# VH-VL binders against Probable inactive ribonuclease-like protein 13 (RNASE13): the designs that were tried, part 21

Target 1, 136 residues: Probable inactive ribonuclease-like protein 13 (RNASE13), of Homo sapiens (Human) (q5gan3)
Amino acid sequence: MDIKMQIGSRNFYTLSIDYPRVNYPKGFRGYCNGLMSYMRGKMQNSDCPKIHYVIHAPWKAIQKFCKYSDSFCENYNEYCTLTQDSLPITVCSLSHQQPPTSCYYNSTLTNQKLYLLCSRKYEADPIGIAGLYSGI
Below, E stands for the ipSAE of ESMFold2; O stands for the ipSAE of OpenDDE; V2 stands for 0.75 times the mean of E and O plus 0.25 times the DockQ between their complexes.

## First folded at step 17 (VH-VL; framework fv_romlusevimab)

Design u5 (from t1 with heavy chain Y108T; at its last fold request DockQ between E and O 0.73; V2 from the best seeds 0.70)
Fold by OpenDDE, fold request of step 21:
Structure u5 (fold): chain C 136 residues (1-136), chain A 125 residues (1-125), chain B 108 residues (1-108)
Amino acid sequence: as target 1 above (136 residues)
Amino acid sequence: QVQLVQSGSELKKPGASVKVSCKASGYTFTDYAMNWVRQAPGQGLEWMGWINTHTGKPTYAQGFTGRFVFSLDTSVSTASLQISSLKAEDTAVYYCARSSYLDLYWNTYHGMDVWGQGTTVTVSS
Amino acid sequence: SYVLTQPPSVSVAPGKTARITCGGNNIGSDYVHWYQQKPGQAPVLVIYRDSNRPSGIPERFSGSNSGNTATLTISGVEAGDEADYYCQVWDSSSDHYVFGGGTKLTVL
């Protein structure tokens, strides 16, 4: 695996995988506020991303989906696949009401199939989420 | 020294075809998508679509299907726009513009950060 | 379809602050990019993702986006800032880039 994909997979694991789902201390005003604060710290960027997805499943379970990617997500310029099973995810969406010098998010926990981005077509590692599957 | 250089002005008759080229330099061609933007005289910018420079798959905006074809020659880092069955209303400046692929952290694009100088296509009898 | 609405023109005196708006339904939930186009030239990206400046763009240029309106702000306007300005959004529902109609900024 090249350096780019290795970094991509590491970042995805660090920023978008939380298993088991972490509990943040009192004062963070919700899961996503804590999670996104963590992300901003890791990325050394104070700006507020408008949307973020977090998967709450073991990394090895997620890796299995990238064994083979039958699709290519042109927008991302990466291979992608639809997960066979629904996964528990938290959707963090930026609130319209922002406190001073902070990022406030709405948190939505759901269980859905995902379009997963993979580092290559075969025997790959997950590198991102392309979207949520709208259907059952 | 990142730049896009487009082919020269074109004068065509209705019904003819034109091919506008856009040569990239100063960066890895396949790391960025190539967009095409049309600007009719005295009008605003109109997004025509984009082409994935890695796969060669084009995406056309509504209204730019059929007569408009995006293509690549990756060996020379060149994207091309071909317009067939030219009409008077095709008279415009055509721009190629580089854009990143969708960012995984921001879940969005970052706009078109490098533009060609534009190619004027004039269609007249 | 996604529609972005800009005022056709804005006038400002040198040294003053110009504000160019871009209206769209719930545009605050989308990232807005801004382009400057001087006469006879290609567009130049001046703001990306609501409020970020590319390298080489003066700090006089800033952007904001909330609710149904994005705004490009140019402080200390100079004669060289006279140009057409376009807002842009990626419409995820259609996978299309959408431009506003453009705003002509005149420096008096």
Scores: ipSAE 0.896, ipTM 0.951, lowest interface PAE 0.5, mean pLDDT 95
Fold by ESMFold2, fold request of step 21:
Structure u5 (fold): chain C 136 residues (1-136), chain A 125 residues (1-125), chain B 108 residues (1-108)
Amino acid sequence: as target 1 above (136 residues)
Amino acid sequence: QVQLVQSGSELKKPGASVKVSCKASGYTFTDYAMNWVRQAPGQGLEWMGWINTHTGKPTYAQGFTGRFVFSLDTSVSTASLQISSLKAEDTAVYYCARSSYLDLYWNTYHGMDVWGQGTTVTVSS
Amino acid sequence: SYVLTQPPSVSVAPGKTARITCGGNNIGSDYVHWYQQKPGQAPVLVIYRDSNRPSGIPERFSGSNSGNTATLTISGVEAGDEADYYCQVWDSSSDHYVFGGGTKLTVL
């Protein structure tokens, strides 16, 4: 972990950055089920978030996008930026085909620009993802 | 402890203005958004909008974009609702309620966990 | 214009279980919050993010949310639970909070 990172950036790095993308063995329940199980253990929380995004790019490249932050995302109360480049992203979404308490996730790999959240408190470090760029 | 204390009830004539204040204590004022909720007599809760307590930028629900103004005085941890050109239909209880900003982990809000006691505004000729 | 639909009233005998529903198209994809309001009082948050209890809310209050229905469940209903109950979501399409119309719980 970056020694100078505050806990928000450390959590984002740990939970939302996976580079190079981990390959699970064939027959495993899918990428997101492994990752989301790890995330719940790390946060000491058994609740199942309905959606989660994972970026498959080097941390240093992600940090650089926040250096160009020129917007404020009022809903998050943090600075934000639309990434200049599309990034490989896995979208983990809670399955509709299983009970919500089972924490079963579908994995969708995509390549899109995204809205990064950049800390207002610390040198604009990345701390989260507000969403994916949908075009229209 | 954490609390929101609102200004006292008001009796006004049509066409007047009123300012409802909401003073926060027991927490960092700028860490939570401030919402305004209206409840007309015998009716349910109606969200009027919210104000970002860090930037001071308000967001108004549809129907509240005209005569309703949210404002802050962060030096005294106070949010205010001003209603101009009062009409009889503005007769209601007005609540302030804090809410989290959008949570990075859950990508959602945690609801309105602390409410003011309410301020009754009565508009009568 | 997202609408949350609640029954106007629910009656439950003391000690029994009350279930108050909140209907919305695909509400299971949203996180639902529940408020209790007693006459002449401000609302109190009793459930947030579908199933979590704030500090000070008894364990007999629980919530669930799937498909088109969220449900507030109060087991072992007491006279002190008589109140209006409101569900609420954040509607991401409008960037607005939305309240349900409210349900009056009567204990008899």
Scores: ipSAE 0.488, ipTM 0.828, lowest interface PAE 1.9, mean pLDDT 87
ESMFold2, look of step 17: ipSAE 0.441; ipTM 0.789
ESMFold2 (binder alone), look of step 17: mean pLDDT 91; pTM 0.936
OpenDDE, look of step 17: ipSAE 0.794; ipTM 0.912
ESMFold2, look of step 18: ipSAE 0.430; ipTM 0.805
ESMFold2 (binder alone), look of step 18: mean pLDDT 91; pTM 0.935
OpenDDE, look of step 18: ipSAE 0.447; ipTM 0.846
ESMFold2, fold request of step 21: ipSAE 0.472, 0.464; ipTM 0.804, 0.807
ESMFold2 (binder alone), fold request of step 21: mean pLDDT 91, 91, 91; pTM 0.935, 0.934, 0.938
OpenDDE, fold request of step 21: ipSAE 0.021, 0.893; ipTM 0.688, 0.951

Design u6 (from u4 with heavy chain D31S; at its last look DockQ between E and O 0.62; V2 from the best seeds 0.00; counts 0 for: pae E 12.5 > 2)
Fold by ESMFold2, look of step 17:
Structure u6 (fold): chain C 136 residues (1-136), chain A 125 residues (1-125), chain B 108 residues (1-108)
Amino acid sequence: as target 1 above (136 residues)
Amino acid sequence: QVQLVQSGSELKKPGASVKVSCKASGYTFTSYAMNWVRQAPGQGLEWMGWINTNTGKPTYAQGFTGRFVFSLDTSVSTASLQISSLKAEDTAVYYCARSSYLDLYWNYYHGMDVWGQGTTVTVSS
Amino acid sequence: SYVLTQPPSVSVAPGKTARITCGGNNIGSDYVHWYQQKPGQAPVLVIYRDSNRPSGIPERFSGSNSGNTATLTISGVEAGDEADYYCQVWDSSSDHYVFGGGTKLTVL
């Protein structure tokens, strides 16, 4: 009953799951700039993360990938799984064409398999994304 | 306070073995990876690898397989580096340093935020 | 398998600003950590993830990372800042930490 891990799962749901995908109004600097601004405010963090992934699938479908995970990702000290199917995701990447302090993000919508981090407890909930399949 | 305390310096002859210990205190030992870093006299820092303190699985950098063994005793929050068949080229200061396994929301490692004081191993005949 | 290139030395007058570079192909896509090592002492983390200071590191230490160059900047340099400085990244292609060769900062 690790309180940090339970908080991690709820933060992951809040910050990395957007289903159905929200539409930001015109005048926004794009999907990722809106999302990353919200995320920084929610986490009370001024840091500009280099990359962030957002999954556009129902939470229960994502939970199913972790339920049967038996692999351990040592670099993350958590269980993990490669998703059985490709998922619609948005990749938010910090722009290299802008000053780092601007926190300006490019948005790329793609459909890929990804590595989920799963809670170490039985009936594991997803708590993070380690990366994309065959990606860097 | 978080600290890493290493065993004392060693003077060894070629062909001997040495075991450097690193005792952690002030934090949950199994929540952080333990790294080993070498620094030969007058040279820069060289990462030797790390050990997962939860599973005991080591990862060795290229060139540190075979004679270098990382191990743990979690009952006393201690990581150890054993070097067998010592060569003159093994003369160096050996550091342990902890690092966070991951930031669960950002999929990246933090730096090595706490270091041991270093253990000098001198190999000479 | 990333090679990080640092100048071997940098000299700066007391009270002035020192800039120490760390070069790597597209290093701006990696998070860079910086360590200070004084003679006979263990390294100390002074900047992590490009620009963040650990608790206890003065605000005169700052960092940036874009394109092919990461930079550690020390403003208002003091004699106590004389040290070797190392940059470091995690290279995901090799699953290795990589250190730069180090830069000796001299305050004259």
Scores: ipSAE 0.006, ipTM 0.532, lowest interface PAE 12.5, mean pLDDT 80
Fold by OpenDDE, look of step 17:
Structure u6 (fold): chain C 136 residues (1-136), chain A 125 residues (1-125), chain B 108 residues (1-108)
Amino acid sequence: as target 1 above (136 residues)
Amino acid sequence: QVQLVQSGSELKKPGASVKVSCKASGYTFTSYAMNWVRQAPGQGLEWMGWINTNTGKPTYAQGFTGRFVFSLDTSVSTASLQISSLKAEDTAVYYCARSSYLDLYWNYYHGMDVWGQGTTVTVSS
Amino acid sequence: SYVLTQPPSVSVAPGKTARITCGGNNIGSDYVHWYQQKPGQAPVLVIYRDSNRPSGIPERFSGSNSGNTATLTISGVEAGDEADYYCQVWDSSSDHYVFGGGTKLTVL
């Protein structure tokens, strides 16, 4: 794995994996506000993402899904795969923004299958989430 | 310098074909999607679709299927638009414009930040 | 079938502030981009992701987006700002870029 791929997977782990689910400081209003503030600080990005997904599962349990990607997500220009299992996730949805000072989010805890972005076609690491599976 | 340079103006008869080229320079060609935008005389901008410059897979907007073909020549960092069976209604300025792929972490696009100068295609009997 | 609605025209006196709106159903949940097109020229990105300016775009240009309306604001309007302005969004439901109808800004 090249350095770019390693950075991608590390960033994904840092930004989108929270296992076990962490209790963020009470100073933040809600799980997502705390998380997103942390993320923005970590990434030194003042933008307010419209939506963000956090997975509450062990890294190894998520990595296995990128062992083989049979699809390519053209919009992301990355390989992608649908998780065979539902995973516990928190969905952070932007409520309102006041850049660069504040981003406010609503949080939804749910169990969903995910479209994962993988670093390559075979034996890859997850590098992002393309979306939620809306099917049965 | 990042730029897109398009081929010159075209004058065609109905039923003919035209191929507009768009050569990219100053950046990694496969790192950005290439969009095509049509603008009929006195009308607004109309997104025709885009092509993934890495895979070569085109996506066509509604109304631009069939006679419109996006293609690539990555060896020369060039995207092309071919229009077959030209109609008078195809008279327009056609633009190529690059856009970022969807961000992996923020899940947003950045718009079309670099445009070609446009290619005028006139279809007349 | 996502539709962006812009006023056909907006007039403003030099030095004043112009506001061009872009209406769409829950457009505040999407990132809006704005383009300036002067006669005979290609469009130029002036605002991306609601409120960000590309390099080279004057600070006079700003953007906002909430609810059902995005707004491009041009303060201290100059004669050179006379152009057509288009809003744009990526419609994730259809995987399409969608342009507004455009607004002609006239500097009086």
Scores: ipSAE 0.710, ipTM 0.887, lowest interface PAE 0.6, mean pLDDT 92
ESMFold2 (binder alone), look of step 17: mean pLDDT 91; pTM 0.938

## First folded at step 18 (VH-VL; framework fv_romlusevimab)

Design v1 (from s3 with heavy chain Y108T; at its last look DockQ between E and O 0.41; V2 from the best seeds 0.41)
Fold by OpenDDE, look of step 18:
Structure v1 (fold): chain C 136 residues (1-136), chain A 125 residues (1-125), chain B 108 residues (1-108)
Amino acid sequence: as target 1 above (136 residues)
Amino acid sequence: QVQLVQSGSELKKPGASVKVSCKASGYTFTDYAMNWVRQAPGQGLEWMGWINTYTGKPTYAQGFTGRFVFSLDTSVSTASLQISSLKAEDTAVYYCARSSYLDLYWNTYHGMDVWGQGTTVTVSS
Amino acid sequence: SYVLTQPPSVSVAPGKTARITCGGNNIGSDYVHWYQQKPGQAPVLVIYRDSNRPSGIPERFSGSNSGNTATLTISGVEAGDEADYYCQVWDSSSDHYVFGGGTKLTVL
């Protein structure tokens, strides 16, 4: 397996998979903030991504969708597939557009089909999320 | 150093064709998409489309289908724009510009960070 | 189609601060890039992803983006800053890069 693919898969697992989802007390709004802070540290990047998706499903369940990718997402230069099932996800959305010393995010928990980026066409691992299925 | 070098100015008659080349150096050609941007005299920048340098698949913006063809010669890290059936309104400076492929990674930047110097195409009878 | 609206021109005295706006419907949800184009030259990326400066771009250049307006701010404007400035967005709905109409910055 290509080193880029391995790194991509590992990073995706580390940064975009949280299973089971960590639970915080009611009213706590630190899920995305904490996660994104961790990501910033891990990625050694101070930028504030506008959106980040976290999947709350077993890795093996997610991998199944990348066993075969019948599409190629040209914009990402990666193979991609739409998940057959809706997955529980947390959408972290940047709440402050002004660049501060810290990134602040809103959390939205939802169930949706995802466009997964796959490392290759066959027997691949997920390496990213291109977006949510809009149903159109 | 990273740079894009385009072919020289072109003077063509209406109905003729022109091919503008854009040679990349200083980086892996296939790691970035190549965009084409048109700028008519005294006008703004207009995105014509892009070509996936890895797959070779071109994507044309609205208004730039038919007579406009993006192509690659990866062996020499060169992207090309061919315009057929030239019209007077095709008179413009044409730029190639690289951009990172769109993805979710924080280190991916979608702006066009490297531009060619531009190629002036003049169509005159 | 996604439309980015820029003022056609902005004038500023040397040493003062210039602000060039780029309007778009909910543009704050998109990453905005800014390009500087001096007369007879190719465009140069001066701000990417709303507020980031490429290497070599002076700190005088900054960007912000919120709501329906992105703004390129040039502090301590110099004569050499006189140029056309274009905002740009990738429209994921149409898979198009979209440029603003451009703003001519004149240094008085």
Scores: ipSAE 0.246, ipTM 0.797, lowest interface PAE 1.9, mean pLDDT 90
Fold by ESMFold2, look of step 18:
Structure v1 (fold): chain C 136 residues (1-136), chain A 125 residues (1-125), chain B 108 residues (1-108)
Amino acid sequence: as target 1 above (136 residues)
Amino acid sequence: QVQLVQSGSELKKPGASVKVSCKASGYTFTDYAMNWVRQAPGQGLEWMGWINTYTGKPTYAQGFTGRFVFSLDTSVSTASLQISSLKAEDTAVYYCARSSYLDLYWNTYHGMDVWGQGTTVTVSS
Amino acid sequence: SYVLTQPPSVSVAPGKTARITCGGNNIGSDYVHWYQQKPGQAPVLVIYRDSNRPSGIPERFSGSNSGNTATLTISGVEAGDEADYYCQVWDSSSDHYVFGGGTKLTVL
């Protein structure tokens, strides 16, 4: 089996950071469809991920959250931190109203705190998003 | 060459203990989780849990939180399953299986891509 | 605890197409993995993340997943495909892997 793990901070920057958020013309199939097609090409993979998060904030601000991370996320095998501030985020989710093979995505823009993954190998640089904060 | 090699089959009496070893080679041991899977005679596959190979922290499936202990020796790329106070119902084949951790891109796991050959533990009077 | 439901057995004539189902509530929102196990052997991953085929697995094996059902499809079934087949997901509510009960494929 030849499955690639995409945990490097350069891939995270390229695929999950879009600041300022790009504006698409009206009539385009939506923000996420273009982005996810680019991501599949970058990862040399034709499959459609079920969900993807994009942060609309400066990279330097995002890096700051990981600098002093002291939590470990066992399931990811990486350090993690909850962001101190809410961030503008687009959630790309695979559409339930169309066949999954179409790779059609719905876009939802939100502003939330999130769980960042911080590399155990690369000076604690941000490498991914574990999820959005849903506090009680 | 990625490979998992398990220790040999065991014949045990009730009340004894057994330790099944699983030696990994051909990859960075701490980059993949190690799972344990049980298969009782004539039955299907049952996930027992996994151990994080970087931290050594085990996670046990429901029903495996007592007499079953996962451990590591990272210096020899080996994971181990110890079963204490053996019972007849522990008679099964025990597999170790490597899996990726939760993938950042897919936000999911990729299943178990490399398996050991299995270790048969037989518990009889 | 999440449960994956598979038929206990499926019989298919040689050269025909076998379809093995894996039922689960909203399983189409998860990624499904499939394993083949021949008697006396360890399981072998044949499909991962719904529809991907590992290197060395024949192109006759394919997978799909939507709604409440994932399906492993084996076209042009051969005698060598006789085995038990298991589906698997990661259940996020329990943070555990879950296997289906298994399906015995018989070629007759």
Scores: ipSAE 0.562, ipTM 0.824, lowest interface PAE 1.3, mean pLDDT 87
ESMFold2 (binder alone), look of step 18: mean pLDDT 91; pTM 0.933

Design v2 (from u3 with heavy chain Y108T; at its last look DockQ between E and O 0.43; V2 from the best seeds 0.00; counts 0 for: pae O 2.1 > 2)
Fold by OpenDDE, look of step 18:
Structure v2 (fold): chain C 136 residues (1-136), chain A 125 residues (1-125), chain B 108 residues (1-108)
Amino acid sequence: as target 1 above (136 residues)
Amino acid sequence: QVQLVQSGSELKKPGASVKVSCKASGYTFTSYAMNWVRQAPGQGLEWMGWINTYTGKPTYAQGFTGRFVFSLDTSVSTASLQISSLKAEDTAVYYCARSSYLDLYWNTYHGMDVWGQGTTVTVSS
Amino acid sequence: SYVLTQPPSVSVAPGKTARITCGGNNIGSDYVHWYQQKPGQAPVLVIYRDSNRPSGIPERFSGSNSGNTATLTISGVEAGDEADYYCQVWDSSSDHYVFGGGTKLTVL
């Protein structure tokens, strides 16, 4: 695996995997807001992504989905695969932005199959999420 | 500097073919998708499709299938648009424009940040 | 198919603020890009992802996007700002870039 893909996988793990999921009191909106603030700092990016997915599953379990991928997601210029199982995820959706300092997000916890981006066709590591499976 | 340079103006008869080239420089050619945009005289911008510069796979917008062919010569960082069986309605300025592949982490889109200067294709009898 | 609606023309006096709208169903959930095209020239990206300016684009240009309307705002309009402006969205449902019809900005 080349260095770019290694970095991609590492970043994906850091930014999109939270296992076990941190629990906050009911009504607390700090999860996505805090996470996205961290991401913005980590990535040195002031933009407010509209959507970010956080997976609450063991890394090794997630990696297994990318062991074999015969599909290519052209829009990402990477191979991708649909997870066989639904995974617990938090969907962070942008609710408000106040450039350049603030991004506010809503959090939705759900179980969904994911389209994972894989770094290679075979024996790949996941490097991103292309989207959620709509079931249609 | 990053730029796209297109081939010169073309004057063709109906039924003929034309190939417009778009040479990239100043950046890694395969790191960005190449889009083609058509603009008929006095009309708006119309997205024709794009080609994955790494895989070579073209994607054509509705209405641009059949007679329109996207191709690459990666050895010279060049994308090309070929139009066959030209019609008068194909008279337009054709632009190539690069766009970033979707951001893996932010799920963002970057738009078309670099454009060629355009190639005028005139089809007349 | 996804449709972006722009007013065909907008007129503004020099020094004033021009606002060009781009309407679309729940367009606020999508990133909108804006292009400026001066007569006889290729389009230039002036706003990407709703509100970001590429390098070299004056701060006079700004963008917003919420609900069903994206807006390109040009403050302190100059004669040189006279151009056609196009909004654009990537429609993930169809995997298409979609352009608005364009808005001709006239500086009075």
Scores: ipSAE 0.187, ipTM 0.794, lowest interface PAE 2.1, mean pLDDT 90
Fold by ESMFold2, look of step 18:
Structure v2 (fold): chain C 136 residues (1-136), chain A 125 residues (1-125), chain B 108 residues (1-108)
Amino acid sequence: as target 1 above (136 residues)
Amino acid sequence: QVQLVQSGSELKKPGASVKVSCKASGYTFTSYAMNWVRQAPGQGLEWMGWINTYTGKPTYAQGFTGRFVFSLDTSVSTASLQISSLKAEDTAVYYCARSSYLDLYWNTYHGMDVWGQGTTVTVSS
Amino acid sequence: SYVLTQPPSVSVAPGKTARITCGGNNIGSDYVHWYQQKPGQAPVLVIYRDSNRPSGIPERFSGSNSGNTATLTISGVEAGDEADYYCQVWDSSSDHYVFGGGTKLTVL
């Protein structure tokens, strides 16, 4: 049963950090379609995740936000923190108009604070993104 | 093997209390959330809420606050449901069911993959 | 409020294909789980995250989810498939799991 998947810090770095943001030519696959195909291949999973976030900031800058985590995100069963600064982020959203075998993604570049998940382990490294901050 | 074993069926009078236990084995108890699901006679499944097995913090579905208490004893890998001030409408089968926590990759839960056998609570007025 | 609508019953001849629907507003943007419950027994997870089959579930069980409808498909149905089937989602707006009302599958 392959029902559980836990992304560690190494997988988070590989799958959710792209700095400086890679510049793809316009027209063929778009940023998210290429990235999400790579991610599914690495995870050996043919299904299409509904949403994925990519942070365009240096890993060390992202790590520092977890040094001050003092909240617990019950639904994830992990510590979490709101980033002190807005970060450049690409949101990859699965298009509902396409068949599942296509896994077509819309890309939205935004600049927002986000909720990081921080490992319960010794290092407190970032391991995921719980969501975007929708305040001012 | 992964297993959830619940306490035996109960016959109660209105106004009494009942405690249904759910003992987990074959997996790391604090790595999965524990859900409680009610099924009244001839009716469908109704989610009552869940408890975070690492922190012990319960979350109750709408309509299950006040008389319903989720608790844990992690030393024996056991979750419990206590129902106080029992009413006739509390007559049902009560299931415990484990689920993953919210998955970082999918940003979703994977459903309830292991269920207890159910505990029938009968409240006779 | 998020409500999952299932037909109360579905009948299918042995060896044919059963399709059980689960309706919800924009349910295609959620992940749907399916459970089989035989009389007097606990539910069993048969499909999770729209289309994934847990170990031990036959390949003839499959799922899809698009638009406003999720569908559990059972090909080559057998008498042993007679059961109640429930769809389920996690509704993030309420922080609740939500079950559909259930569908009784009858074979013959």
Scores: ipSAE 0.483, ipTM 0.818, lowest interface PAE 1.7, mean pLDDT 86
ESMFold2 (binder alone), look of step 18: mean pLDDT 91; pTM 0.938

